# VH-VL binders against q0atu2: the designs that were tried, part 121

Target 1, 119 residues: q0atu2
Amino acid sequence: MLDKKARIRTSREYRNVFEKGKRLSGRFLIIYYVENALDNNRFGFITNKKIGMAVIRNRIKRQLRAIVREYQGQVKNKHDIVLVARAGIGKSSFEGMEKDYIAIMKKAGLFARNANKID

## First folded at step 6 (VH-VL)

Design u49 (framework fv_recibokibart)
Fold by ESMFold2-Fast, scan of step 6:
Structure u49 (fold): chain C 119 residues (1-119), chain A 121 residues (1-121), chain B 108 residues (1-108)
Amino acid sequence: as target 1 above (119 residues)
Amino acid sequence: QVQLVQSGAEVKKPGASVKVSCKASGYTFTGYYMHWAKQAPGQGLEWIGEINPKSGGTNYNQKFQGRVTMTRDTSISTAYMELSRLRSDDTAVYYCARDKYYWESEYFDYWGQGTLVTVSS
Amino acid sequence: QIVLTQSPGTLSLSPGERATLSCRASQSVSSDYLHWYQQKPGQAPRLWIYGASSRATGIPDRFSGSGSGTDFTLTISRLEPEDFATYYCQQYGDSPLTFGQGTKLEIK
């Protein structure tokens, strides 16, 4: 589970990540990310109406939180990261979302091991 | 009115570096990502990368990674793209283009006029 | 990366005729992230259609875009002299962003 300390919760905090951060787009996800001044990582999740009905958006949000929890230990410390679900995500499998998340995080250099060691 | 004005044409020798500027006006410079694209003579467009003018954060197309550097100066609303170790196939018109952050916009709504960079001799 | 292939490379038509321009993606692209730009010689590209089917501000209604998945189309119902230009499709669905090689629409 992501506890309260690991969640971005206020509109001000989301705006800070969007304005100060970098972004990287994947197939189903966009991440916005910035280094924070805390001792831990924080994650935010955005599912907008382009995805579909509330039931689909709620399912996607729960699945993304589960993926983030699973890989939490691999993320470089002291970052605020917002995951924005893209329009096509509603038709993706859980495995497809997970694969996209891993690929994006590695490409962004946010996982302990680089996605492309040979660079 | 939104306007992006780029620096003038440049002629460079192989191995040199070139730095192209893109001055923004008519909008809040830090509210929109800036992208750069390459168009070789008689060819199509190729995306080089993007910069967040608020933070200075960048993301480059891997094809140009290691040779391109994007920066900005918020005091004069100007974005820069520097391409190093120039070779003849870098001869092209280079464009800056505006995009929004957040999820409101994911397309290039305004473009600079282009800067011709010629690498020869 | 996603490769966009445009066809035909050159389309020769007369004013008043209908033009159909194709853009095919090497893998599926959400229509929300497929865009078209018009470019005339010596000029910068200009946003023409965004999200596969939405006309940008000021673009005449004779232009329409359609498509989904891997196949997208730009249609001009009745060509005017000012429509002869090169049209590029672009995907913003995945990094790196990519453009097609362009379709040059030229007067017959």
Scores: ipSAE 0.063, ipTM 0.728, lowest interface PAE 4.9, mean pLDDT 88

Design u5 (framework fv_recibokibart)
Fold by ESMFold2-Fast, scan of step 6:
Structure u5 (fold): chain C 119 residues (1-119), chain A 121 residues (1-121), chain B 108 residues (1-108)
Amino acid sequence: as target 1 above (119 residues)
Amino acid sequence: QVQLVQSGAEVKKPGASVKVSCKASGYTFTGYFMHWAKQAPGQGLEWIGEINPKSGGTNYNQKFQGRVTMTRDTSISTAYMELSRLRSDDTAVYYCARDKYYWESLYFDYWGQGTLVTVSS
Amino acid sequence: QIVLTQSPGTLSLSPGERATLSCRASQSVSSDYLHWYQQKPGQAPRLWIYGASSRATGIPDRFSGSGSGTDFTLTISRLEPEDFATYYCQQYGDSPLTFGQGTKLEIK
């Protein structure tokens, strides 16, 4: 699970990322991201009803947080990043979500070239 | 009441640059992303890129990266697309189109009327 | 990038007939991010169907969209003279955003 300080929590904070940030779409994920004035990264997670029922949405959120946690050390510091799960993510495997996350973060320039998950 | 009004036709020489404008009215300009698309004569549509008018942040199709620059002026609700080092295959109608920057929308609900750019000697 | 292939390239029909237009994606696209636009000569494209199946404001109920995964269809149950135009499918699923090459619906 991510530390509380590493999570975007308020509607105002989410709105700031959407208003000021850049957007990049992957197969199963969209990210919105912007530099922050903090000394750490913060992550937000959005799963809408198009993905499926609450049980599915909660599973996806848990899996995305686990993926973000594993690769946190590879992410350039001082960013607010919101992950929006797409409707098709419900049919993806954990590995599929992980690959999409790595690909989209590399395309955004937010990952080191040789990004590896944390053991 | 929502309108996107683009600048008039341009004729340019190879190697020149062109800057097309798109003036928005009837909605909050900073609430919606603005996109640009190209349509060569008799051809289909090709996405060039997007700008967030609130932040000025841009994302370009790799095919146009290095030649396209998107900007905006919030005081007059106008978005701009500048294409440099023009070639004959840049001859096309260029469209602006809006979508909502929040994930709920993600489609082009309103389009400008188009701007014909002709590149000829 | 996701390639969208529309078929047929040109469809010649008469008013009163049924039209079926196909859009196939090289990779799976969530239906929420597949859209159709209508374009008449000399005019800008207009949003027609969004999210594979939802009609945009003011679009007659003779138009319907369907599909999922890689196969999407736009159907016009009974053609009116005003329906003859070029229709483009578009995916907003992956960057870069892409359009199909268009299906031109023309009077026979």
Scores: ipSAE 0.006, ipTM 0.603, lowest interface PAE 10.0, mean pLDDT 86

Design u50 (framework fv_recibokibart)
Fold by ESMFold2-Fast, scan of step 6:
Structure u50 (fold): chain C 119 residues (1-119), chain A 121 residues (1-121), chain B 108 residues (1-108)
Amino acid sequence: as target 1 above (119 residues)
Amino acid sequence: QVQLVQSGAEVKKPGASVKVSCKASGYTFTGYYMHWAKQAPGQGLEWIGEINPKSGGTNYNQKFQGRVTMTRDTSISTAYMELSRLRSDDTAVYYCARDKYYWESLGFDYWGQGTLVTVSS
Amino acid sequence: QIVLTQSPGTLSLSPGERATLSCRASQSVSSDYLHWYQQKPGQAPRLWIYGASSRATGIPDRFSGSGSGTDFTLTISRLEPEDFATYYCQQYGDSPLTFGQGTKLEIK
């Protein structure tokens, strides 16, 4: 349950992140990210047909949103970030996805360095 | 202080199941992932999988998928690893180990003492 | 999966000598996720170096780790009797997590 203001909604906005952003790959996730001119972060989520049927893709999308919401306070401000699920994500646990997200965000330099634990 | 104490040695027949426990103390049990690793006699370490004690979520090495089940009981700060349909090549010392799941991996900083599981006729 | 190959398998040296242990990955591994463990017979492994180059708490400064990409090294500048053990590298960058086969450091 991310706030509507924190979500990338239009195809144009997604395209901007893909075309102008940086890319970093993890075990189950790829992120594309770019600095924005807003006062807040925005997140987008992509689950393609390689993952599985619509019911699986929708579940993964909900789980990713929950993970992003949980850690949103640790993300450096003013970024548009798109999470793309890799084909293998359907076999991952929720906690495996969460760990991968944290590792990728840290590696991208998007997490605050001085925060060193999760609630 | 931080300690992981595992259950005692087990001798099992092929086809049986074994459940190894790992009791944590000296830290917040739900704040750290718990991993399990196998070490066959005279061999190196092999990762079996991990559990998040906070949620109960697991991630297994596919080599053990279908035969391994990891669980935990937060009321007694104990993690469990159950291995079913035992074979002779499952004879090994099994270790639990703690891992901080914050965005910086600091390695497995504390390990249990190990549990020897012998599978023989 | 990422395969870690350690060399040599056995390293026979005397106290006072320098030891250099290699760990090579089949694919690039972030230095942040390359760790080293020490294990003595009958004991559990102990975290020794984390993130390729950071010594774990209590580890003597004669131990140093280095490397990036696919090539990582553990160096002991001047061996002491208590250093003779098996050393394992581990990658935490990709699932499944994997360990090298180990390098046994033994007295000559």
Scores: ipSAE 0.005, ipTM 0.559, lowest interface PAE 13.3, mean pLDDT 86

Design u51 (framework fv_recibokibart)
Fold by OpenDDE, second read of step 7:
Structure u51 (fold): chain C 119 residues (1-119), chain A 121 residues (1-121), chain B 108 residues (1-108)
Amino acid sequence: as target 1 above (119 residues)
Amino acid sequence: QVQLVQSGAEVKKPGASVKVSCKASGYTFTGYYMHWAKQAPGQGLEWIGEINPKSGGTNYNQKFQGRVTMTRDTSISTAYMELSRLRSDDTAVYYCARDKYYWESLAFDYWGQGTLVTVSS
Amino acid sequence: QIVLTQSPGTLSLSPGERATLSCRASQSVSSDYLHWYQQKPGQAPRLWIYGASSRATGIPDRFSGSGSGTDFTLTISRLEPEDFATYYCQQYGDSPLTFGQGTKLEIK
């Protein structure tokens, strides 16, 4: 699990990202991202009922947190980033989610140009 | 009721720039992303990009990256799209359109009436 | 990018007939992110169906949307004179947002 310092936790923090941030859509994810005044990145995760039952939503969140944690060191600092799980993500593989995450983060310019999947 | 009213037709020379405006009313301007689309004569629709009126953050279609600039003036609920280094194939009707949902359907529920931009030498 | 291919390019029918318009995606698109617009000459597009199967406000019951994955359909059960227009499908399953090339529904 992500460190508490690396998590967006309050409604106010989420609202700030939505209102002030940029949006990019991938196949399975939409990301909202904005610079913060901190020395670290914070991540938020949103899953809605369209994804499936609560157990599925929770699984997706765990998987997304794992992905974010794995690539945390490759993400440019000082950003608040909210991941919104899109419909259909529940039918995707973990690798599919991972690939989509990397792709969308690169498009956002939040990864270094040479960032690649870590085996 | 929600309305998007765009600026009038423009005639430009190649190499020039054009700035189209889209004035929104009937809703909270900063609460919805604004999109822009291009439709060449007799052709289909092409997505240009979007702007978050609250933050001013933008996302552009790579096809237009480097030539398009989207801005907004929240004081008058107006979005702007500027296209530079115009060429003949930029001749088209340009539409602004409001995003229906913030992070769900991503459909356009209201459209401006369109602005014809003609690029001719 | 996801390419949406609509068929047929032109559909010529008479009032009262059934119309079936197809939109095929180059890769799978969630139904929630596939939409249809109607456009008449000299007018802006208008949202018609959203989320593959939901009618926009004020859209008659004779219009219906269906499909999933890569194949989506807009159906008009009985054509009315005002239904003759160009219909576009649109996706945001992946960036950039893309439109189909459109199907022109014209009077036979």
Scores: ipSAE 0.023, ipTM 0.659, lowest interface PAE 4.9, mean pLDDT 90
Fold by ESMFold2-Fast, scan of step 6:
Structure u51 (fold): chain C 119 residues (1-119), chain A 121 residues (1-121), chain B 108 residues (1-108)
Amino acid sequence: as target 1 above (119 residues)
Amino acid sequence: QVQLVQSGAEVKKPGASVKVSCKASGYTFTGYYMHWAKQAPGQGLEWIGEINPKSGGTNYNQKFQGRVTMTRDTSISTAYMELSRLRSDDTAVYYCARDKYYWESLAFDYWGQGTLVTVSS
Amino acid sequence: QIVLTQSPGTLSLSPGERATLSCRASQSVSSDYLHWYQQKPGQAPRLWIYGASSRATGIPDRFSGSGSGTDFTLTISRLEPEDFATYYCQQYGDSPLTFGQGTKLEIK
């Protein structure tokens, strides 16, 4: 689970990221991201009804939070980042989502360290 | 009603810069991402990048990174694409296009008429 | 990057005939992110089919799109003179956004 301080929670906070941020699309994920005025990063997660029923959407959100938590230390500080799950995510493995996340974060210039190679 | 009107044709020498404009009307300019694409003579389309007109945030195709800059002026609903250090192979028609969906499912529902940029000595 | 390969490069047919245009992706693309554009010489491209199968506003019923995974098709059931143009498929299932090289539909 991500700490409360590291989560985007309110509709206003989500709207701020969408309105002020940049976008980068990956295979299973779109990220919206913007530098914040805080001392930490915050993450938001969106799964729309097109992906599937609530049980599937909740599973995907849980898996995405786990991926974000795993790589949190590699993310450049002071950013608000919203992950939006794309339609194809339901057919992806956990590893597939993880690789997509790493790829898009690197392309966005948001990773402080090289994270593209996994043992 | 929705229109994207681009600036006129330009002739530039190698090494120069060109700045193409795209004026939007008939919709809320800040409500839709704007994209730019290149089409060399007799060739297909190549995506250059996108801009969020609300924030000015951009993402560029790696092939153009370092030479392209996208900006906008919300007071006149106009987007700009500047391409620097021009080469002969930059000779092309450049298009602006509106993203059909703000949040996802990226398709270009309206296009500008195109701006021909010719790079020759 | 995902490469979109269109075939044939040029398709020569007569008005009244059926046209089938192929777009093949180097990797699987969700149909929601596969679109088709029509372009006539000297004009900007125009959105024709979005999400693999949805006709854009004003596009005649003779046009249909289908496909999933790596194989997508644009079909014109009965060609009219105004249909002779270049058609491009486009994906944004992965960054960067890419277009196919186009299929030129020309009069035989």
Scores: ipSAE 0.251, ipTM 0.785, lowest interface PAE 4.2, mean pLDDT 88

Design u52 (framework fv_recibokibart)
Fold by ESMFold2-Fast, scan of step 6:
Structure u52 (fold): chain C 119 residues (1-119), chain A 121 residues (1-121), chain B 108 residues (1-108)
Amino acid sequence: as target 1 above (119 residues)
Amino acid sequence: QVQLVQSGAEVKKPGASVKVSCKASGYTFTGYYMHWAKQAPGQGLEWIGEINPKSGGTNYNQKFQGRVTMTRDTSISTAYMELSRLRSDDTAVYYCARDKYYWESLPFDYWGQGTLVTVSS
Amino acid sequence: QIVLTQSPGTLSLSPGERATLSCRASQSVSSDYLHWYQQKPGQAPRLWIYGASSRATGIPDRFSGSGSGTDFTLTISRLEPEDFATYYCQQYGDSPLTFGQGTKLEIK
């Protein structure tokens, strides 16, 4: 589970990331990301109704939080990052989501150099 | 009516830089991402990158990283793409195109007419 | 990056015939992020089909898109003279965004 301090919660904070941030699309995820003025990273999660019923959306959200928590030590500090689950994510495995997350974060330059060696 | 109007054709020498403009009208310029794509003679389309006109935030295809710079001027609803250290294989038509949705990567619903850049000695 | 392979490269047909254009992805692509564009010589591409199967505004009923996973198809049920053009598929299922090499539909 992610600490409350590490989570984006308000609509204003989500809007700020969408409006000021960059985006990068992966196979199952889109990330929006921007530097913040804090001393920590914050993550937001969006699962829309196109993915499926609430049970599916809640499972995806839990799995994404687990992935983010697992790799939080490799993420460059002082960023607000929003993960948007794409429609096809419902058919993905946990491993598929994890692989996609790692690939996107590396492409965005948000992982530490040599992240592959650390893993 | 949505329109994207690009600057005119350019002829440049190898090693020079070129800056192409794309003027938007008929919609809220800062509400939509702008993309740039390249089409070499007789070849298909290649994505160069995107810019968020509201923030100026950019993401580039790694193939062009280090040589491309995308900017915009919100006061005149114009996006720019500058390509430096030009080579013969940069000879192409360059297109700007609008992303349909502000916060999701979706289809390019409107395109500029294209700008031919010729790199010759 | 995801590579899109279109086949055939060139398709020579007559007006009135059916055309079937293929787009194959090196990795699975959500249909929501697979699009088709039409381009005529000297013109910019125009959005034709989005989300694999939805016709863009003004596109005739004779055009249909289908497919999922790695295999996508654009079908023209009865060719009209104005349909002869190059068609490109495009994905934004993974960054970088990529296009297929195109299928040129030419009059026989």
Scores: ipSAE 0.014, ipTM 0.675, lowest interface PAE 7.4, mean pLDDT 87

Design u53 (framework fv_recibokibart)
Fold by OpenDDE, second read of step 7:
Structure u53 (fold): chain C 119 residues (1-119), chain A 121 residues (1-121), chain B 108 residues (1-108)
Amino acid sequence: as target 1 above (119 residues)
Amino acid sequence: QVQLVQSGAEVKKPGASVKVSCKASGYTFTGYYMHWAKQAPGQGLEWIGEINPKSGGTNYNQKFQGRVTMTRDTSISTAYMELSRLRSDDTAVYYCARDKYYWESLWFDYWGQGTLVTVSS
Amino acid sequence: QIVLTQSPGTLSLSPGERATLSCRASQSVSSDYLHWYQQKPGQAPRLWIYGASSRATGIPDRFSGSGSGTDFTLTISRLEPEDFATYYCQQYGDSPLTFGQGTKLEIK
């Protein structure tokens, strides 16, 4: 589970990322990211009804949190990052989500090019 | 009503630069991403890139990376696309288009009238 | 990138006939991210169908969109003279955003 300090929690924080940040679209995810004034990264997660029922949306959120947690140490610091789940994510595998996340984060310059799975 | 009004036609020499403007009205300019598309004569549409008018953040098609620069002036609700090192195959009509929702970016609901850019020796 | 291939390139029909336009994607695209535009000569494209099957505001009900996965279709049940134009499909299921090459619907 992500540390509370690593979570975007308020509507204001989310709004700030959407308004002031950059975005990058992948196959299953859209990331919005902006530099913050902190020493740590914060992550937010957005799912909508297009993905499916609440049970599915919750599953997706859990999976995305797991992915983010796994690669947290490889992300450049001082960023607020919101992951928006796209409609097709409900039919994707966990590996597919992970691959998409890595690709997008690398493209955004938030990951090192040699970023790999951390055991 | 929502309107996107682009600058007039341009004629440029190879190697030159062109800057096309797109003035928005009828909505909150900073609330929607602005996109640009290229349409060569008799050809289809090609996506160039997008800009967040609020932050100025951009994403470009890799094909245009290094030659395109998108900017905006929020005080006059105007987006700009500059294309440098022009060549003959840059001859096209360029369109600005509004993204319906920046957080749910799916389609373009409003388009500018287009700007013809001709590159010839 | 996702390549959208439209067929046929040109479709010649008469008013009153049924038109079927196809858009095939090189890989699966969610229906929410497949859209259609109409363009007439000298004009900008105009949103026509969004989310594969939803008509944009003001679009007549003779137009319908359908499809999923890699195969999408725009259908005009009974052609009107004003319907003759070029139609483009567009996807935003993955970056970069891409368009089909278009189908020109011309009058026979």
Scores: ipSAE 0.525, ipTM 0.878, lowest interface PAE 1.3, mean pLDDT 93
Fold by ESMFold2-Fast, scan of step 6:
Structure u53 (fold): chain C 119 residues (1-119), chain A 121 residues (1-121), chain B 108 residues (1-108)
Amino acid sequence: as target 1 above (119 residues)
Amino acid sequence: QVQLVQSGAEVKKPGASVKVSCKASGYTFTGYYMHWAKQAPGQGLEWIGEINPKSGGTNYNQKFQGRVTMTRDTSISTAYMELSRLRSDDTAVYYCARDKYYWESLWFDYWGQGTLVTVSS
Amino acid sequence: QIVLTQSPGTLSLSPGERATLSCRASQSVSSDYLHWYQQKPGQAPRLWIYGASSRATGIPDRFSGSGSGTDFTLTISRLEPEDFATYYCQQYGDSPLTFGQGTKLEIK
């Protein structure tokens, strides 16, 4: 589970990221992201009914939080990032979601230089 | 009525820069992302990038990174795409296109009429 | 990047015939993010089918889209003279956004 201070919670905070941020689409995820005035990163998670029933949406949210937590040290500091799960994510494996997250974060320039380099 | 009206045709020399405009009307300019696409003569479409008109935040296709700059002026509901260090293979029609703000439906529902940019010496 | 391959490159048919246009993706694309655009010479592209199967506003019933994964199809059940144009598929599933090279539908 992500620490409470690392989570975007209110509708107003989500709206601020959408309105002030940039966007980038991946295979299973869309991210909206903006630099914040805090000294830490915050993450938000959105799943919609196109993904499936509540049990599936809750599983996806849990898996995305686990992925974000695993890679939190590689994310450039001072960003608010909202992950929106796409319709196809319900058919993806955990590894598929993780791979998409890494790819999209690299494309967005949000991973620290040389993150994920072997050696 | 939603309209995207682009600036007129341009003829440029290699090495020059070109700045194409796209003026939006009939909707809230800051409520939709704006995209740019390239179509070389007789060829298909190639995505260049997108801008959030509310924030000015951009994401570019890596192929154009370093040569393209997208900006906007919210006071006149106009988006701009500037392409620098022009080469002959930059000769193309450039289109702006509108995209929904939220994630539920992402497609280019309205397009500008296109701007022909010719690069020749 | 995801490469979209359209086939055939050119399809020559007569009014009244059925047309089937294919779009194949190099990687799986959610159907919600596969779209089709129609373009006539000298004009901007126009949104035709979105989310693989939904007709855009004003598009006639004779047009239908289908497919999932890597294989998508645009079908015109009974060609009208106004349907002869170039059709492009697009994926919005993975950045960079990409288009197919187009299928030109021509008379005869």
Scores: ipSAE 0.358, ipTM 0.824, lowest interface PAE 3.3, mean pLDDT 89

